# VH-VL binders against Netrin-A (NetA): the designs that were tried, part 38

Target 1, 267 residues: Netrin-A (NetA), of Drosophila melanogaster (Fruit fly) (q24567r46to312)
Amino acid sequence: EPRACIPDFVNAAYDAPVVASSTCGSSGAQRYCEYQDHERSCHTCDMTDPLRSFPARSLTDLNNSNNVTCWRSEPVTGSGDNVTLTLSLGKKFELTYVILQLCPHAPRPDSMVIYKSTDHGLSWQPFQFFSSQCRRLFGRPARQSTGRHNEHEARCSDVTRPLVSRIAFSTLEGRPSSRDLDSSPVLQDWVTATDIRVVFHRLQRPDPQALLSLEAGGATDLASGKYSVPLANGPAGNNIEANLGGDVATSGSGLHYAISDFSVGGR
Key: E = the ipSAE of ESMFold2; O = the ipSAE of ESMFold2 at other seeds; V2 = 0.75 times the mean of E and O plus 0.25 times the DockQ between their complexes.

## First folded at step 18 (VH-VL; framework fv_iluzanebart)

Design c6 (from z3 with light chain T31S; at its last look DockQ between E and O 0.79; V2 from the best seeds 0.83)
Fold by ESMFold2 at other seeds, look of step 18:
Structure c6 (fold): chain C 267 residues (1-267), chain A 120 residues (1-120), chain B 107 residues (1-107)
Amino acid sequence: as target 1 above (267 residues)
Amino acid sequence: EVQLVQSGAEVKKPGESLKISCKGSGYSFTNYWIGWVRQMPGKGLEWMGIIYPGNSDTRYSPSFQGQVTISADKSISTAYLQWSSLKASDTAMYFCARRDYPGHYYMDVWGQGTLVTVSS
Amino acid sequence: EIVMTQSPATLSVSPGERATLSCRASQSVSSQLAWFQQKPGQAPRLLIYGASTRATGIPARFSGSGSGTEFTLTISSLQPEDFAVYYCQQYYNWPYTFGQGTKVDIK
């Protein structure tokens, strides 16, 4: 029989309005730092200088491998609020994925929540949780299997795999009725959204060697519980409650969120 | 020019019904949330509820659930706030407001207010 | 629902001086916070949205700051037309809520 014509999925986020709660350089020149591969490097952001600006519009523009554009938050602090991205799709879409592409050498998130709205941003419900500590932080098991009775519920996934340069949520993966979506009102409602909100809670702890190079200013935020701290001999060393190294008297680490692409597959 | 124009002041007695209106113009009425805010004499602002005229999706603040009815008639670009039986405690100024979308969700356009007086 | 608490209830300030108004949320509202000015017999006037962005046409003497649960509105040099009541409002999640207001009075 002839192949069924399937509507193309598009990046519904392309050129859509996105609002960040924090952008590096918005209050004047700021220092930000990257921690990767046992190395630490710091740079300056400034909204008034196009060569050193990292605005939210970079999240939904066209990126290419030769000119990656980044949004960067202001450096996070122990007393600071979580960082939020809010994307308005403008109409209802059936979503198949939400992907956040990290900037090169960016500090990596440990804990975050994706919310969705079906009412044009008025109210919000969880869509996906990510954490190395799903049970402790979000009250949800990691690696939860999905049956028909809970296939419309948000799950929690562990994002500590160091080989992943992106954070990806597949809206239908592991959900039994996904094979026949057109006949499932429950999953049709589950994948429907008009807006997406991402709330970043915690960063992964930087490489200890790279962190020590910032003795004057790098470690104060680690004591706040805003970072995952490996246990010396504990389970995988991924417990955020373990403040094993103690605090370093510093003014700031330069750690921040940095995303080059916010993609949403929809139809 | 985007405008919200409310119906005029009302003087009512307890037990009477009332329906006040908020007419939108200069924009696509069905694509924006419209809400109602109460201000009792000498008091602050309180959200009552909000409606999306395109599909009549209606939400109420908990304190007002079941106390009033919010509706809209998209054919005449008008939102309504309605009481089936007024009380003296309903004496207040009532404002309608439009919520901006997309991008930001703040209240960007306000009606001029409707004074409702309920007495003896 | 998210409770918004403003302080002080009344602030007496001479023209030309600085006024500082506080707004606290019972849980994080990110930067989804607005400040409104209201004069007697008028609808609220939007001053600040996104916690710190001035609305179009708002004088530079008005500034907002904060994120999460603690927010501040500052009027750097009060003018006679600034004596009014000021409200904060969160729009992070429904139901939206106002603070109870801060009245800025002469002297």
Scores: ipSAE 0.835, ipTM 0.921, lowest interface PAE 0.7, mean pLDDT 85
Fold by ESMFold2, look of step 18:
Structure c6 (fold): chain C 267 residues (1-267), chain A 120 residues (1-120), chain B 107 residues (1-107)
Amino acid sequence: as target 1 above (267 residues)
Amino acid sequence: EVQLVQSGAEVKKPGESLKISCKGSGYSFTNYWIGWVRQMPGKGLEWMGIIYPGNSDTRYSPSFQGQVTISADKSISTAYLQWSSLKASDTAMYFCARRDYPGHYYMDVWGQGTLVTVSS
Amino acid sequence: EIVMTQSPATLSVSPGERATLSCRASQSVSSQLAWFQQKPGQAPRLLIYGASTRATGIPARFSGSGSGTEFTLTISSLQPEDFAVYYCQQYYNWPYTFGQGTKVDIK
């Protein structure tokens, strides 16, 4: 009795074009910061310097523990637009997973959406939501029911207990008809995509102690002199009024998105 | 060289039918969306609709749904824009354009335009 | 659908001067925003894609900036051949939409 051979899944994202809406250093040298063990350390990115560039092609190249390549966004602000990654697979694939691997010491995303397209990037539908505030930000319950009536819908996952260093979406997990996918046209359409778009809305807040360590450490040198806290709406020459913990702290945080691998399991 | 060549200018009366063409060359015609843009005299650019010739997937902007028919013949690498009954308000310049893929989704190649004049 | 609004409707500028054109989207289009130049009787000419990337063969005097809902096209040191109508277009999601155009006239 013949047994059907089904092709193994591959990383459909390997060498696929990826476009980022924001890349650190694209408009000149910028400062970005990493957070580790309650401490903050800051560095410089510059797209004109190959040794300090973090381009989008790093998302779909080969990585290893000795030569991790990163894409980094520009530092985020409280008033800035969302950051978007768009991946073109080039043809239809049936997807089993979408995985974003964080760069070492990268701040974690708090709120984000994965979209998919089945029409070569012309139109887009939600594929997966992630947030610590699923109901407030996306109007969806966290840990949405996996019954048969909901099995083909995008769900929102609470990020309070995410996997360390990666963000992973399994396209079929918790969907009852996945046991018999060949008999479910709805789930077959659900897993089909030609393009993936990731929209980052918010980063997780870093440890307040780590945020303060670099600011409190203060740097003075002969060329730069001393620094002061920026004034909010203060009169000319008046430095008494400061916006504590607000916009000035956010602007100095150096928070950014940093991803080393964008993997998509498909066939 | 990637190129879109449109059919020539048309002078028509209200109520007549019309089919104008856009022939693609120098690329794989079936692997790119190709669409139509209207420009009425003295007015701006308006998206009408778009087609993927590989599978004939066709989309229309809402104000053009049911007003025109977009089609393609992949055997001769040609897209079409068609009216069953022209109106005087259809007097315009019509452009076809190819959408880039993969990577970016901007319109990278344009036809030269087809002037359609509808008058009694 | 995403509405694109351009300002000003007409901009009068002397050759050699700087022109600044604005485009606003009714909702975020990320950086998937293109700028086109059009002269009478011609097809639109792509200037900028991805909000800030110059298309092949476009002079450095053209630059784009912005993301989300607010975008700017800047033409430094305007040349006689730059007097035309300029359109922004979002390609973030179908239906794609154009702004209504900004005419750049000689002062």
Scores: ipSAE 0.842, ipTM 0.928, lowest interface PAE 0.7, mean pLDDT 84
ESMFold2 (binder alone), look of step 18: mean pLDDT 91; pTM 0.923

## First folded at step 19 (VH-VL; framework fv_iluzanebart)

Design d1 (from z3 with light chain T31V; at its last look DockQ between E and O 0.70; V2 from the best seeds 0.80)
Fold by ESMFold2, look of step 19:
Structure d1 (fold): chain C 267 residues (1-267), chain A 120 residues (1-120), chain B 107 residues (1-107)
Amino acid sequence: as target 1 above (267 residues)
Amino acid sequence: EVQLVQSGAEVKKPGESLKISCKGSGYSFTNYWIGWVRQMPGKGLEWMGIIYPGNSDTRYSPSFQGQVTISADKSISTAYLQWSSLKASDTAMYFCARRDYPGHYYMDVWGQGTLVTVSS
Amino acid sequence: EIVMTQSPATLSVSPGERATLSCRASQSVSVQLAWFQQKPGQAPRLLIYGASTRATGIPARFSGSGSGTEFTLTISSLQPEDFAVYYCQQYYNWPYTFGQGTKVDIK
């Protein structure tokens, strides 16, 4: 008799189509910048040159530590839209994780949302929020777990002191019925998806001293609203909020989103 | 060749029922959303609703909820738009369209249109 | 529901001149924006998807740009056959919505 097909956990994102709303060099050569040893260094991207291209396909191809491939967005600006990645898994999977691996030296995201679709990309619902400012940006408390009545709710993770090179979402962690998933239709539906969409809202605020090559506009790029402001304590112990009223974009910092791997654990 | 072929023009009176069809060919019918778009005389395009034939998941734009029925028969690769009681305001051109998947989600194939005339 | 607003309602231009059509979304649709051309009695014809990618067989005089909430369709050297109504449509989230259309009259 034929054996039943018992699916193992797989990276459901491997070789799946990914559409990025922004890719460095898509319309011609562009300058992009990254940090190395606390200093900014800048390079050129160009989609027509394979040695300087960073396409969305790099997010879901085979990737290893000796040959890291990257997708890079265009540099962020104050007038620009959020940057979006949309991944089509092709069928329904029960997901255990979604992981975004940062490229080496990449500027770090601060605020972003993972959405999911269960209807092949027709409609979308929040899956996970990330921000150092969960309440201010997303109207949600930072929390690690959900009560039983809200276990199908997207949470917001506070990324204060983010030193990790990857952004990881465990779909079941902190949800009361997760230990009895086979008996929870609510959580079975919660982990089910056909598509994943990631929306990047803000990069972490660059250290001003590390950005030694600023444009003639001074700090106007940092006031664009596309960067989070870290809370700072000095001898007086006061917290500082950024001035967000200056929308004069004289030039970009060259900072951008750069991801080497978009992984989705599913069965 | 991927095609959507719609049923022919209809002339009806108010109160009559009507079911118009959209037959897909050249692709896996059950793996793509198919939707219906209305165009009233001299007016723009408006989404009515959409169906995924593989599981019959059906969604309506708010203004059309309860006004029409969208269905599909996957055994003959055909989607339907149906009225139980036509009104004169249903006079319009009706298009079906397929949504691309995976990767991109734009409407990549259109039917030729079905003109429905409802006159009192 | 994401409202798509097109301007102008009607645009009269001479053949060989540039036509610029605008489309605004009530909230960001990223680059999930398509442009269609429709002539009387015909189905809509896809011109641009992904805000800026020309569909197969579409002449190079058609170009699209924009992201988020503001989008532009440009016809760089308008031809007599370009007389039509042009619609933008977002496909970022259901319900999908069209703009009300821009009629391009070729003088």
Scores: ipSAE 0.837, ipTM 0.921, lowest interface PAE 0.7, mean pLDDT 85
Fold by ESMFold2 at other seeds, look of step 19:
Structure d1 (fold): chain C 267 residues (1-267), chain A 120 residues (1-120), chain B 107 residues (1-107)
Amino acid sequence: as target 1 above (267 residues)
Amino acid sequence: EVQLVQSGAEVKKPGESLKISCKGSGYSFTNYWIGWVRQMPGKGLEWMGIIYPGNSDTRYSPSFQGQVTISADKSISTAYLQWSSLKASDTAMYFCARRDYPGHYYMDVWGQGTLVTVSS
Amino acid sequence: EIVMTQSPATLSVSPGERATLSCRASQSVSVQLAWFQQKPGQAPRLLIYGASTRATGIPARFSGSGSGTEFTLTISSLQPEDFAVYYCQQYYNWPYTFGQGTKVDIK
C-alpha cells in the first residue's frame, strides 16, 4: 500500500471560545417561541436559572449528556441589531466546512453571512452568504459553483428548503481547482482561517399554512411579522421588516435564533 | 503578571530620527497583536497601527500609513515605533497596548506612555 | 473606516448624580465596543468591554449598554474620583477607532 498520511479533519470549534452578541435571558426572564407542526409554543429563558438558560457555550460543547444543549438569542425586533456569533479557533486551520445545527423546532434563519479572519480576528472578509433573496439583500446571484477566475469569492446560496435542520457551508464545493488543492495557492488561502464570524440578518418567514390550526380555537393572534434585512450602512431595522417597529414594545413574536451546534471542520 | 513597559520621555528637534520601545513581559509575546495609540496635547486618542510579532504582520490606520514605522524584535519581546524625520506635529503622548485573544478582541494591557516633545 | 461619535463633548454633573454618555458608530459594530476612562497624565483605563461587561476591578456604578450603532455608558452615582475624559472604541474590524471623548466635570 502507498506510504500516505491522510490527516483526519477535526471539529476545530470544539471547546473554542465563542461569543454571542445576544443571549436569551441575559437581562432577566424573557419569553421565546418555537414552532412544531401547525402549533406555536412559548417558554421562558433566564440565565440565572440553569434549567432555563441557553448560553453560548452550548454551541461548542460536544461532551455534554445525551440531552441536546441549545444557545438562544434574545427575541429579535425590527429596531434591534443583527445577531452575531464570533468563534476564535486560536490558530490557522484549513477549513472544509462550517455547520450550524438548529435547535429542535427553532425558527430557521433566512439571511445570514459567514465571515472569516486569517489574522486572529483583526480583519474580516465574507466567506459565504445565505438568503432566499441573494440578489436583493446581498447583490449577488444565487450560485452553486464558481469559475476558475472567481474561485476565491464568497457566493450566495438560496436556503429555500425547510426540510433540514442544518445550515451547511462546504468551503471547496463547486470550485474547479479543489480537485488539485495542493497545486492551488488561491484555494489554499481561501480555506485558511483563524476565526469565524456569523451574522444573522433575518429569520425565515413562517409558512402561514403550517402555522394555522386545522380548527380555529383561540389562535387568532398568530400574526407573523415580515422578515427584513437592514441596509448595509443604515441604522434602521434588524432581522424583521422595519414597518414592524411600531409594535415591538411588549408584544414581540418571540422569534429568535437557536443553534445547538457550531461545527467547523478543519486541519 | 502581564506588563508593557515603555521607554522614557524624549525631547527632540525637528528632522531628528527617533525609535521608542514597548517591552512585553509575562506572556507569549509572539501570539498577541500589539499596537500604538497617539494622543496629541489636549486631544483625544487615535490608533496609529498594530503588529503581530509572530510573523511581523503590520497594519496602519490610514492617516499614519507612510508616516511612521512599526516593528518588533521577538527575541527581546519588544515592539517599536519609529520616525525617520520628526516634525513639531509629532509632539504627543504615545501608548502601546496589547490586544486580547482568543475570545475577546479588546485592548487588555496598556503601557504607561512615552512623551515625545519636538521643538525648535 | 468606522467613525465613532461621542456626545456630549462636556458634561457637568454634581457628585451623587447620574451621568449618561453616548457613543454612535457609523455602521454596526455588534457589541464589540469598549469604554475607557482617562485621567490627566495617565494611560487609558478599561471600564467596559463587549458593550456591557465591566472589566475586573471596575465599580458597579459603571454600566454599559447598547449594540449595533448606539451605545451608552452610565455612571449611576458619580463620585469625585470620576472626573475624567471618557472614550468609546470599536474593535469590530480594523482599523480600530476611538470616539473623540466626553469630558466629565464634577460640579
Scores: ipSAE 0.837, ipTM 0.923, lowest interface PAE 0.7, mean pLDDT 84
ESMFold2 (binder alone), look of step 19: mean pLDDT 91; pTM 0.928

Design d2 (from z3 with light chain G50D; at its last look DockQ between E and O 0.88; V2 from the best seeds 0.86)
Fold by ESMFold2 at other seeds, look of step 19:
Structure d2 (fold): chain C 267 residues (1-267), chain A 120 residues (1-120), chain B 107 residues (1-107)
Amino acid sequence: as target 1 above (267 residues)
Amino acid sequence: EVQLVQSGAEVKKPGESLKISCKGSGYSFTNYWIGWVRQMPGKGLEWMGIIYPGNSDTRYSPSFQGQVTISADKSISTAYLQWSSLKASDTAMYFCARRDYPGHYYMDVWGQGTLVTVSS
Amino acid sequence: EIVMTQSPATLSVSPGERATLSCRASQSVSTQLAWFQQKPGQAPRLLIYDASTRATGIPARFSGSGSGTEFTLTISSLQPEDFAVYYCQQYYNWPYTFGQGTKVDIK
């Protein structure tokens, strides 16, 4: 039986084109907010000012790790569309991981989908789902077992630790044929992609202490269905939408998606 | 200069075959999707199908599946749209268009159009 | 198939006035939407891509906005050369689809 070659990978996303459907400050100066240590802090983004801009190219920048740069979406609203990142790898890669590194103090995504394309972005298929509400939002079990019959299917993961600073998808984890990938055409096809699309559906709600600092306008944004409270572990635990109510201010919460690195391991 | 140059106007009778061409120049022909768009007289634009010449991957819009053949010859940087048996309803202007890649997926280059007239 | 619906079918405006054209998608196309201008006997010309980005050489009077299912093309001060048919087109997923067009006529 031939010995498998030592796996090589690179960050295939490095300096690759990324297009975001929403970028903070793209239509003028705009307010965004972060929550740290139970305090809210708000700042201004403006794409016309290089010192206050958070463009999509920050996701795949050459010097990202040594000079932390962020892409930031516009703040989410109840009337807004989902936020999308689209990454063109330029050629076929066999992928081992997709990682999104959150910016410091960024609100954490709760519900999102990673899609892949093998035809240079013409058509797309699900690659991974993430949600505290996998069944409700995506019609999928949260802890799907994997055998040879379904090792080429997208799964849904329930991220239950809001302190985690990155969102990671390992393409082969828990898939029986992964130990002998060179002999599995099914998994070879599964890991192959030319493009990656990430669709963000919902943010996690701020912790209860941070909610005490919200203005009335921000409270109504939190009720809009663009936020989720992570479920307790186990089937009996349920996600409960917070009741905030109030008419103090018209400003939004400022909560948004903020990612410092979009990494794709491939060869 | 990136260009798509289409073959000239055609006048045909129902039942005849036809193959029209779209020649790409000024870019790497095999690395871009090329598609065909129909515009019937006085009507809007309709996607027919699209091909990736590098591997001949070909996709059709549902209403055109089985009605036309899209192909490419990468040795001469040319895409084709072909009918085996023309109908009078095939009278239209036909455009080819290139899809941008990587980064964006919009149609960035268009051919000048080929008028096909099918009448008894 | 994602259906793109444009309104109005015809828009009559005077030169120098503002024109607003609407495009609606049957499901979200994110911002992967383009606007084209077409004059009789000519190929479509790209005006706007990614919902709001002007293509190279397109005058600033053309602007696009929207995301998801609702999109708008605005021409802030119509010029004589702007009387044409305008199409939206989604490229979010194959098959790509056009709206049926909005004809902008001189009033």
Scores: ipSAE 0.851, ipTM 0.928, lowest interface PAE 0.7, mean pLDDT 85
Fold by ESMFold2, look of step 19:
Structure d2 (fold): chain C 267 residues (1-267), chain A 120 residues (1-120), chain B 107 residues (1-107)
Amino acid sequence: as target 1 above (267 residues)
Amino acid sequence: EVQLVQSGAEVKKPGESLKISCKGSGYSFTNYWIGWVRQMPGKGLEWMGIIYPGNSDTRYSPSFQGQVTISADKSISTAYLQWSSLKASDTAMYFCARRDYPGHYYMDVWGQGTLVTVSS
Amino acid sequence: EIVMTQSPATLSVSPGERATLSCRASQSVSTQLAWFQQKPGQAPRLLIYDASTRATGIPARFSGSGSGTEFTLTISSLQPEDFAVYYCQQYYNWPYTFGQGTKVDIK
């Protein structure tokens, strides 16, 4: 065993710059909503008011259990752009985990991708997929492990635990060479990153015109998983897609992404 | 003050070689991507390529791959754009630009431009 | 490669009036979109980054909006010094790309 001074892992994201593509109240006072004890509860966010502000810096600041701070996106709508978080670590780290901690009462994102960069944010590659519909949305099976020839490939994890308040990715779990990392240049490169990008995806609404056709093209689109139906309501399935409120128009559910901690274990 | 200062205008004939420079000052030269942007007369801006001087990692836009060479000498904080055999179509204004990091990734500092004229 | 398309190619506007410039991306660039102003013989000048944030020293009459694939630069009260060419540029993923430019002329 070599006697090198290898530093213990740290939260490489602490005090690191993070940029969100969407923040509640950034364009003036805005209404947002959440579930609270099976009831929808709505409030106002406004980035100019410190008491109603939920900025991206809350993702990487000191998380105090007596005063939890949150980043909140604007309410999500159908056909809107994805919401993105981008974290600059500043230098190369070997990463052991990436964790997103949900705020209290926050709905769980249904589908998301974690990307990494090794070139200081110039180019990006997939690191981990999460979805209740891995094959339909990302063309990948839901997996915990890789084969020896594909240890450097991103996997997709199925969402099965709606009561869990965090989303966690272990960079080495289920990869055969991980027990002897020092002897695997492939896995050493796999865990190396300078930046992390998280993209939250929305499921598309069915196209009424395509559904009316009911021809091979329309039926193929529905079978591909491109379109979704409303998911079950409730706290047991507190998922941003399930709580969007069926027939509600542009105001929708008022639901949004809310994250209190963006942690990255690195050395 | 963070600055990028480019070499002076060049008048050349087809077939000649040329190496123009972009000197960075006021910051840690090896810790930022530096790129080159071409603007042909009366035309828009187009990315040519970009280099990270700390490790010489160099990337080219597809249309410029193999057409020019981008390099850097970190001992004198200078990036270069180089042609082995100029063509009349290389007549253009060439800008260097630094990419900000960490945080936002936008181009935050620009050189003043180098006019290259290639004519018989 | 992400293609950026600007419209219109030329925009004629009287001083004091509003100018609205559009930029479309061939795929989502999130909010990693910058706007630049350029005058002849000068380097591009950064106006807006991250789709909507004004760069330091840029007058409040410049504002940006949009995300994903559709972006807008607005100049609320055009000044004589604002007659120039404007470019959008994505920095979401390499290779970075510019739009073709919109020339803002005096009417």
Scores: ipSAE 0.845, ipTM 0.926, lowest interface PAE 0.7, mean pLDDT 84
ESMFold2 (binder alone), look of step 19: mean pLDDT 91; pTM 0.926

